# Designs tried in a protein design chat: VH-VL binders against o27280. Part 261

Target 1, 266 residues: o27280
Amino acid sequence: MDSMNVPEVLEIKRIVEESESVKTFIFSWDFRREVRPGQFVMVWDFRDEKPMSVSLIDPVRSEIGISIRRVGEFTDRVHGLSEGDLLGIRGPYGRGFELMGRDILLVGGGIGMAPLAALADEATARGMRVDALVAARTADELLFLDRLEAAGVNISTCTDDGSCGFKGFAHERLLTLEENHDMAAVCGPEPMMFQVMRILDERDVPAQLSLERYMKCAVGICGQCCLDDTGFRVCAEGPVFWSQELSRVREFGRYRRDPAGRRVPW

## First folded at step 10 (VH-VL)

Design Y88 (framework fv_marstacimab)
Fold by ESMFold2-Fast, scan of step 10:
Structure Y88 (fold): chain C 266 residues (1-266), chain A 118 residues (1-118), chain B 112 residues (1-112)
Amino acid sequence: as target 1 above (266 residues)
Amino acid sequence: EVQLLESGGGLVQPGGSLRLSCAASGFTFRDYAMSWVRQAPGKGLEWVSAISGRGGSTWYADSVKGRFTISRDNSKNTLYLQMNSLRAEDTAVYYCARKSHYGSFDYWGQGTMVTVSS
Amino acid sequence: QSVLTQPPSVSGAPGQRVTISCTGSSSNIGEGYDVHWYQQLPGTAPKLLIYGNTNRPSGVPDRFSGSKSGTSASLAITGLQAEDEADYYCQSYDSSLSGSKVFGGGTKLTVL
């Protein structure tokens, strides 16, 4: 049994309020237990355990960060915690993003910017040129703009309501960007990721996409994590997939699975 | 003005090798994925190979995989296609084409003829 | 074999309308990939005519139009002129063919 399968009770060192509905919880981390962008951890509040993507990886300060959006009972309770309070953390789990080439495009929607913020840090540390398209419904839901700017990332924004940057969806904004990249990484709502993937496929840009909603089984096997045409299990083989893998999946971008495993339209 | 100019075509025997070049001008070459598209005499267009803007990724049609290698030199604004183990069915005009940010082949060279014959 | 099917030929008289079909499947046009159209005059390189299903590049007259529905796309040419005599190719992307851009077999347009 590896240490990643045993929850460690960790003290919340600091909390960053990213928006009205999103907080980043920062913990001291022993980097003998390696963590890479795109991986997730199980967060335990001593009642329930939920998967959360790692949004900050800082070996210099020996810290990790976990960004959590308030969407239900568990996340409401965690949002009520303060610096000095305790949470159980186990992991990391899943395969992370792979970096190739010199230039990367990040396309993030809402909380999907969380794993991409960690990826941006790693890409810039490797000397890559990073362009980020940050999308949200409203300006108040755009995340990590200050972190990305501080890291030297070139930022484009879009909001559905036009309250910041381009008025429209991520894929509509992407069509107006005339920059090319060696690769892309995409995380956000599946309909957005599907549209972005189609554009990147046509442009000959290899993309990695993160299917965070399927992270139900921390130990890697869950019947509800299977994809239609390939049989991939997201928690065992993901959550990060190359676009070539996902482009052959009829389910991606069209259907999701509820807790019972039934197909539900987006 | 965007311009693509192919060179390196010619007559070669089966099993031989040939290297095609495409000189690009009028745009920032490194910002565009590039492809080779061929057309056999009297036949239709067939996509052969593609390379990403910085050269980090390459793609090949099954008919040429393992025999052809696409590459680019962004310092010289030049695209290459190294063709090995050539077959009679590789006989075609080879076009250099730029992949637009809209996914189309928006500019094409005039083509260079490759004839594989005994 | 071409995975996008076009009629091998179409003909019309000056001033008439012609339509060229491009029939795909669920792995290409039906999956949501865009369709682009190219015009090839005899002895010349192909030229982009329509991109992204419906868009015209600068310099392409509005008598050329594209559409897409289900697993198929169409190129319409109104007010047919003698200089339109050429081969026309549709092009899309096929997810069942790793990294593959697919062209239709081509349609020879003859202006009578």
Scores: ipSAE 0.326, ipTM 0.696, lowest interface PAE 4.2, mean pLDDT 86
Fold by OpenDDE, second read of step 11:
Structure Y88 (fold): chain C 266 residues (1-266), chain A 118 residues (1-118), chain B 112 residues (1-112)
Amino acid sequence: as target 1 above (266 residues)
Amino acid sequence: EVQLLESGGGLVQPGGSLRLSCAASGFTFRDYAMSWVRQAPGKGLEWVSAISGRGGSTWYADSVKGRFTISRDNSKNTLYLQMNSLRAEDTAVYYCARKSHYGSFDYWGQGTMVTVSS
Amino acid sequence: QSVLTQPPSVSGAPGQRVTISCTGSSSNIGEGYDVHWYQQLPGTAPKLLIYGNTNRPSGVPDRFSGSKSGTSASLAITGLQAEDEADYYCQSYDSSLSGSKVFGGGTKLTVL
């Protein structure tokens, strides 16, 4: 570990409330340090540190955004912060999404839409056609709809309870879509991603999927985010993987490992 | 009505080249991945190659990698298969097939016969 | 030799029920990929018979049905008719073969 991995203490410039449980924290960013959609940063609240995906990349305003879902003690503390408060940020880390082709499909579930929103901005800025399937359990959990629409993204929604858009799961909605894109980017609950990947494989659509695992060091040293069989480190070789890479990963869609290294089913 | 019509088959010597075409009609061509599937005389079906709807990605069976090239012209609604370094074992009826959104081949052409013989 | 294994032949009398098995592995059917079935009449191109394990395209009689369990799939034909005499192929996707589409070896159905 060197000085490059020391958190930079940054002031929260702005907070956007995305939903009841999700906030986006915006920071000034020196873009001499390049950041790509799909990469993550380690967020330090001076007590604990957690990996978070970058959800906004704005070189014009020299800002980045990190969307955080309230799910535990760390995120509870962070959600209690105000504009002007400080957080430690180190990174970015990991492999981000690659853009190819003219048309791209985004499939996101819940907070998984965070990195995809950033990708959508880049893709549309490049003149690509972007279709997005946004999934959530309920309508009030759908994220970034206004932002995506403003960017020119064609949106399809899917909710478990049918409160908005298609009633059902993302993979079920995907089966009803008739377009085949040059590439797909997927992020959300792993069971969702597993099903979506299968469909995209069958359709001959190259897909990139962003995985979530317990990450401690973020620099590929501790091994806590290693995937079975391949030895892929989610923080180093990922978190974005091609579907062909994930096809070699036995645990994908089946189980994950907890901080103690035990198998935990999805 | 969906239609697929193959052409370009014929007799060719080992080591020779042949280019197959498949004219598609009755559907939005660019929205569907396409494949070539072949069948040797008296044998079963063998997938040969696939191409994504927009043409950005291609796949090949190991048996034809490095020798065959799949391509498409969406402005002409045509699928192609360039076959180089042909071998006797490449002798088969070659079908173009549309890949459905369920991953099946929902429409097939009538096939075109390719014979590789000295 | 085929990634998916089918019996080389099956036979039945008119009106009977026959089944054709398609045995795969953990990298195709067992991985959750769908199984599709095709009918090939003598001298003709294959025709989609069953897609997505159990679905029938328009025009396919309800005498034909598909099922999938574990690493295997099955095609059932009830009320066998003379016109059903054909070759039948199962097809799926295999993640271990660089994204290959895989067919069964085919089953010749003879109506006695």
Scores: ipSAE 0.295, ipTM 0.750, lowest interface PAE 2.0, mean pLDDT 94

Design Y89 (framework fv_marstacimab)
Fold by ESMFold2-Fast, scan of step 10:
Structure Y89 (fold): chain C 266 residues (1-266), chain A 118 residues (1-118), chain B 112 residues (1-112)
Amino acid sequence: as target 1 above (266 residues)
Amino acid sequence: EVQLLESGGGLVQPGGSLRLSCAASGFTFRDYAMSWVRQAPGKGLEWVSAISGRGGSTYYADSVKGRFTISRDNSKNTLYLQMNSLRAEDTAVYYCARKSHYGSFDYWGQGTMVTVSS
Amino acid sequence: QSVLTQPPSVSGAPGQRVTISCTGSSSNIGEGYDVNWYQQLPGTAPKLLIYGNTNRPSGVPDRFSGSKSGTSASLAITGLQAEDEADYYCQSYDSSLSGSKVFGGGTKLTVL
């Protein structure tokens, strides 16, 4: 029962190494419990629990995938697991992306490509024309390029160091694009998302942004993942927000909050 | 050569309806968001409505929301504004405008006069 | 007051420099949204003069220039000519009130 939010212990069916620091963990999934791109699950290693975006949704194979970047003790332990090992999964939680129109622009930075890869699969299956701007600091940190190409996505890349594609930031590349899309979906570092949102707002391209900030509650009853001005709870009312909602948040793109609620500049 | 040609303006009584059209040529119409901007006699510019390039999203100023409907037919390169429940304060020249870089309006139609009077 | 505030009028003599200000707030120019400028000659449609704070469309002479700082933007016209007598509007995007395009109240430039 989703309202009880009890973790289900699942066997790791397959592990895909996406890069030196990112792995995708694939599980069998019962699609009587629907999962949409942009939603997240709580991953429990029997010691600690962390929210992770769903990066693969495959009803044909009855599988979901969860992509995890190695950043600390929890993720180090999870990266040490093998096929056949167990993890607790509960969810899905949050509101997912909504698709509209015939053309979509995806703008992803680093691990932010994970939820966008799942969205690309759904948009393509729906018959939409999909363009993706994939950004990272270096070529080695660009994710899901082969998967996006296999799905028929038109790909542009940019790297801060110029090691692949355009040399510069995602918003700098976006400024050179002439074509308007019916909608956009954006996920990545908050300063990148702020700059991209500003450009899309000016162009009247409705955008949905996936904002994964400090989350302490999977069902939004605790309120600890709250945005400064609006009182939004990212885990309950997000993580996907329309650009119109985020443009009213004074802290978006300017500062973040630590676990104690103190403002920290980007 | 980019060209925007408007039609459909005229005199209408309060509570009435009117439909404006804007015929576009000289560019790939479906790749550009379009807007309607109005100007009351002797007054400044006021943005009214916008539509994305392929028609998937529409936006309205609060003053017209629920009364006006923006639409487009990309097969005919034509933008429309359906105006219902017209009020005296809707009296203005209505411009069709093409949206470009940085949210600018790079090309404008000649404007069509809508007069709402009893 | 308009959301973007412009002086209602400005004047100068031929050959002089004039500056038209556009003052916004944290929900528009201060949020990082770009400022565009339009020239409207009497009885005509507006014409794009400056876009993206500083850029000129093809055919606009370099005596017209734009700048942006903090919550404000400015249009500068050097070498003022009689033909510049017109209404000038700044325009940006405002994130409040569900987001929308906003125009300044307009400035009437008189060439003395």
Scores: ipSAE 0.032, ipTM 0.561, lowest interface PAE 7.6, mean pLDDT 85

Design Y9 (framework fv_marstacimab)
Fold by ESMFold2-Fast, scan of step 10:
Structure Y9 (fold): chain C 266 residues (1-266), chain A 118 residues (1-118), chain B 112 residues (1-112)
Amino acid sequence: as target 1 above (266 residues)
Amino acid sequence: EVQLLESGGGLVQPGGSLRLSCAASGFTFRDYAMSWVRQAPGKGLEWVSAISGRGGSTYYADSVKGRFTISRDNSKNTLYLQMNSLRAEDTAVYYCARKSHWGSFDYWGQGTMVTVSS
Amino acid sequence: QSVLTQPPSVSGAPGQRVTISCTGSSSNIGEGYDVHWYQQLPGTAPKLLIYGNTNRPSGVPDRFSGSKSGTSASLAITGLQAEDEADYYCQSYDSSLSGSKVFGGGTKLTVL
């Protein structure tokens, strides 16, 4: 195994509270091991290991950030940690986003804004025009708005309950936006990504989508994560895929799999 | 004023090749996906091929896959369609069309006739 | 088959209302993809008439309107005029054919 497959024990340098349910954990990082937006790391609390997308990549400060939503026992324990505490980090893994052209549209739902925030930083640093559509169930769950604004990103928001911005879903808001972008990047719940992909397909906007739920395969069972029809191994070939590839996958946005591998409707 | 001007059509023998061009003006060419749509004499419209604004993604109808290649040169504001292994069934007027942000073809060229015959 | 079906012809007298249907399937209109409509006068290139199911480009009279329901769409023309005599095409996107834009077979409108 090379050095990225061995967990490195790192000190939590800083913790940013993004919302009541989301925290960003910041670590010093040696950038001789390159990290790109769209890649993920395995976070080890010395009991369990879980994949987490990299949400901050800062070579100037020699820091990376990992944004974690509190959803279960592992994440609840990690949220209980303080600055100075230790976590094991292994990686990075996966393919990062590819940037092309001069303009990019980011469409993020909930915690899916985490990898897109890192991408926004890289795109703006390259001089690209960045527009972001940030979607969540409620205003309190909209993430990274201040960071995106500070980076010069043009932001549109939507919430399911109408508590901030457009009342409705991301794809409904997207239908009201003019698309003049060279590409798009999308990350969020699969039903949202499916609807957004459909609209971008019609408009011939090349889009990259991140399939976070399959990152569990990186725990050393690489090659067992696959999509129906295409046989893509998400941990090896993803988690980022072009929309044209995903449009042919019957599973994407329509079905999920139970522990036995059976198709289950959303 | 948006203008699309096709050229390169003509008579070609079965199995031959032809390259169509479409000169675009009046808008920022690179911001729009472009398509080729054809119409056989007395018949309906058939979408042939599409290309994204930067040219990073290309799409083809099953009837032309492997034979036709769409490309663009954004520095010259020009769209191309390279047609190889032409068949009698490819005889049609070929239109250059701009894809709107709604996914419609909002502007069309005048068309250029391609006739595949001995 | 993932195709859009239109009646080959419709006719009406000046001042009347005509409708042109566009019937799709679950892989196109039924999947939620938008429907656009084009008017083609004899000897000319097609012109965009309706986009995004219901919207009119600048310069298109309000007597032209579009609608969409389930797997089908419809173009309505009220106050029919002689100059409306043309071929009309619906167009959508089909997800079973990656990147594929699909057109209806076209409807010839005759003004009696």
Scores: ipSAE 0.079, ipTM 0.586, lowest interface PAE 6.0, mean pLDDT 85
Fold by OpenDDE, second read of step 11:
Structure Y9 (fold): chain C 266 residues (1-266), chain A 118 residues (1-118), chain B 112 residues (1-112)
Amino acid sequence: as target 1 above (266 residues)
Amino acid sequence: EVQLLESGGGLVQPGGSLRLSCAASGFTFRDYAMSWVRQAPGKGLEWVSAISGRGGSTYYADSVKGRFTISRDNSKNTLYLQMNSLRAEDTAVYYCARKSHWGSFDYWGQGTMVTVSS
Amino acid sequence: QSVLTQPPSVSGAPGQRVTISCTGSSSNIGEGYDVHWYQQLPGTAPKLLIYGNTNRPSGVPDRFSGSKSGTSASLAITGLQAEDEADYYCQSYDSSLSGSKVFGGGTKLTVL
């Protein structure tokens, strides 16, 4: 461990309320340190540390955004912060998304849209055509719709309860879309990603999927985020994986390991 | 009406090269992935290669990897298959086929015969 | 030899019901990938007969039906007609073959 892994204490420059449970925290960023969509940072509130995906990358304003969903004690504390408050940020870490082709499909569920929103910005800036399937349980949980629309993204929505767009799951909605994309990026609940990956594979659409696992060190040392059979470390070899890589991972879509190393089914 | 018309087939010696073309009409060509499927005389169907709608992704069966190249010109609504280092076992009718959004091949050309023989 | 196994031949009399099986494995049908069916009349190109396991394209009679269960799929033809004499192929996707589309070996249907 070296100085590169020491959290930099940053002031919260701005807070954007994305939904009832999701806030985006914006920080000034020195872009001499490159960051890619799909990479994550470790957020330190001086008590605990958690990995969070980067959801905004703005080299013009020299800012990054981190979208955080309120789901536990750590995130409760963070959500209680105000503009001007401090957080520790170290990173970025992990493998981000790669862009290829002319047309890209984004499939996101819930907070999984966070890294995809950043990817959408980059893709559109490159002149790529971007279609996004945004899924959530309910309409009020759909994230980044206005932002995506403003960027020129073609959006399809999907909600479990049918409150907005297609009624059903993301993979079901995907079945109704054409298979004309050159590449897909997927992030959301793992069961969703599993189903989506299968469809994309069948359709000969190269797909990258961002996984979530318990990560402690973020530097590939502790092994707590290792995937069975392959030994892939989500923090080092991921969190973004190609579908061909994940096809080798037995646990994908089936179970994960908790902090104690026990199998926990999805 | 969707139409696919293959051309370029013929007789070629082992080790030779041949380029197949498939002219497409009746649909927005760029919106569909395309594939080549071949059928040896008296045998079954074998998938050969696929290309995404905008041409950014290509796929090949192991039997043709390194020898065949699939491409497309969306401005001409044409699919191509460059076949190099041809072998006797490559002898077949080659079909171009459109992939539906379901992943099936919903339209097929009439096929063009490729014969590799000394 | 084919990844998907079909009987080489089936036969039936006009008006009868025949079924063609397509047996796969855990890396294709068993993994949940869709099965499609094609009809190839003698001397012609294949024609899509069933897509997405059970769906019929426009123009395909309702005498044709598809089903899938476990690692296998099946094509059923009721009210067999002389014009149904053809080769039938199932097709799916196999994740163990570097993402290959896979066909069955084909079944020749003879109408007696």
Scores: ipSAE 0.214, ipTM 0.718, lowest interface PAE 2.7, mean pLDDT 93

Design Y90 (framework fv_marstacimab)
Fold by ESMFold2-Fast, scan of step 10:
Structure Y90 (fold): chain C 266 residues (1-266), chain A 118 residues (1-118), chain B 112 residues (1-112)
Amino acid sequence: as target 1 above (266 residues)
Amino acid sequence: EVQLLESGGGLVQPGGSLRLSCAASGFTFRDYAMSWVRQAPGKGLEWVSAISGRGGSTYYADSVKGRFTISRDNSKNTLYLQMNSLRAEDTAVYYCARKSHYGSFDYWGQGTMVTVSS
Amino acid sequence: QSVLTQPPSVSGAPGQRVTISCTGSSSNIGEGYDVYWYQQLPGTAPKLLIYGNTNRPSGVPDRFSGSKSGTSASLAITGLQAEDEADYYCQSYDSSLSGSKVFGGGTKLTVL
């Protein structure tokens, strides 16, 4: 465990600017270390280490991609790097998404579209029909539309401000989409995921949801990983959960946690 | 080649019943939501009912709620509309239409005429 | 009255441009729902002409274009031809009707 859990220093091969605030960092990867959509890696800038979802998995080119949104000091430093610079990568960690059936609905909010973009690639490679509902606050925060289109994904969009597609929230847009899916995968802000989960549950569609805020439990303080009502350990079982598991959690969609692990209302 | 063929229309008295069928071919039927859209003689299009690809969700226009039932048999690639308590204002050509994943009605059948009259 | 309003008729001469409006409200087009356009030739079933506000399916001439602004959408036909004589319908979704599919009343295009 300990000796295997050491960061490998990798060169940034390519950087893709996804938006004003999001970049994808691409590295050569030895696929003898398996990586699946929904898993994350620890990114080390030789000062701090943060969990990041894998957004590109390309065994043909022997590459992985990690999409990072600029939200604070660590991510600002990483965004300042160039092709040829070095980062430490440790992992992958966590449970990936599981695919079943012939058709899948992806519902992504903001940067939550990153792990779903990798999932879309796997689903289309397996011959599944993929529909994606891509949600953001504004049009410039909609991510991966060109990549999803290239993969043959059927795309619906919504923005809070109405600057692209449906004006409103993901769950409001979802109510106007007819259900024809064997499963769904959802990633984004917890309030969005909670509302989407309720609609999918009423439609009897099994859904997997990614709780990205708890990823640091895989390498950090385990007390933050326990979900109220169940005692379920996100770092051991997650970050991806089936909707049937999350429906029992009073905390899901109601509270977030501060750096000390205290519950804070949304 | 995508094909949709409606059948089951005809003349029926007010208060009577009819069951419409739509035979689908040329695509994986279970992967697509399906709708019924009607058009009264010389009038516009009116959406009547929709069903999800797997049949788990059904939707109805207020004008037909409680009287019409949409269903499908994915093993037979067939869509149905059970029409009960028919009224003169239900007189129309009934179209079977496929809903694309982008939300459009991308393929339509030729329609079947339902006439409600004494 | 339909929740999407179209003019009952429009006319033009060959080679001209005509525009067909589709006026909705805050619960449908104004809420951001996509608009679709269908062409119905005399005696035939409707055919998809425009989807997702602006997109043309394979086989639809580039003379047909869609646009959307505020609570309204428009279908523009340039280089009008005799074979364009048809009824045209807009369609969207309405949140006040539980996301129900709503059609405009239809517009009869006459090529003079």
Scores: ipSAE 0.007, ipTM 0.434, lowest interface PAE 11.2, mean pLDDT 83

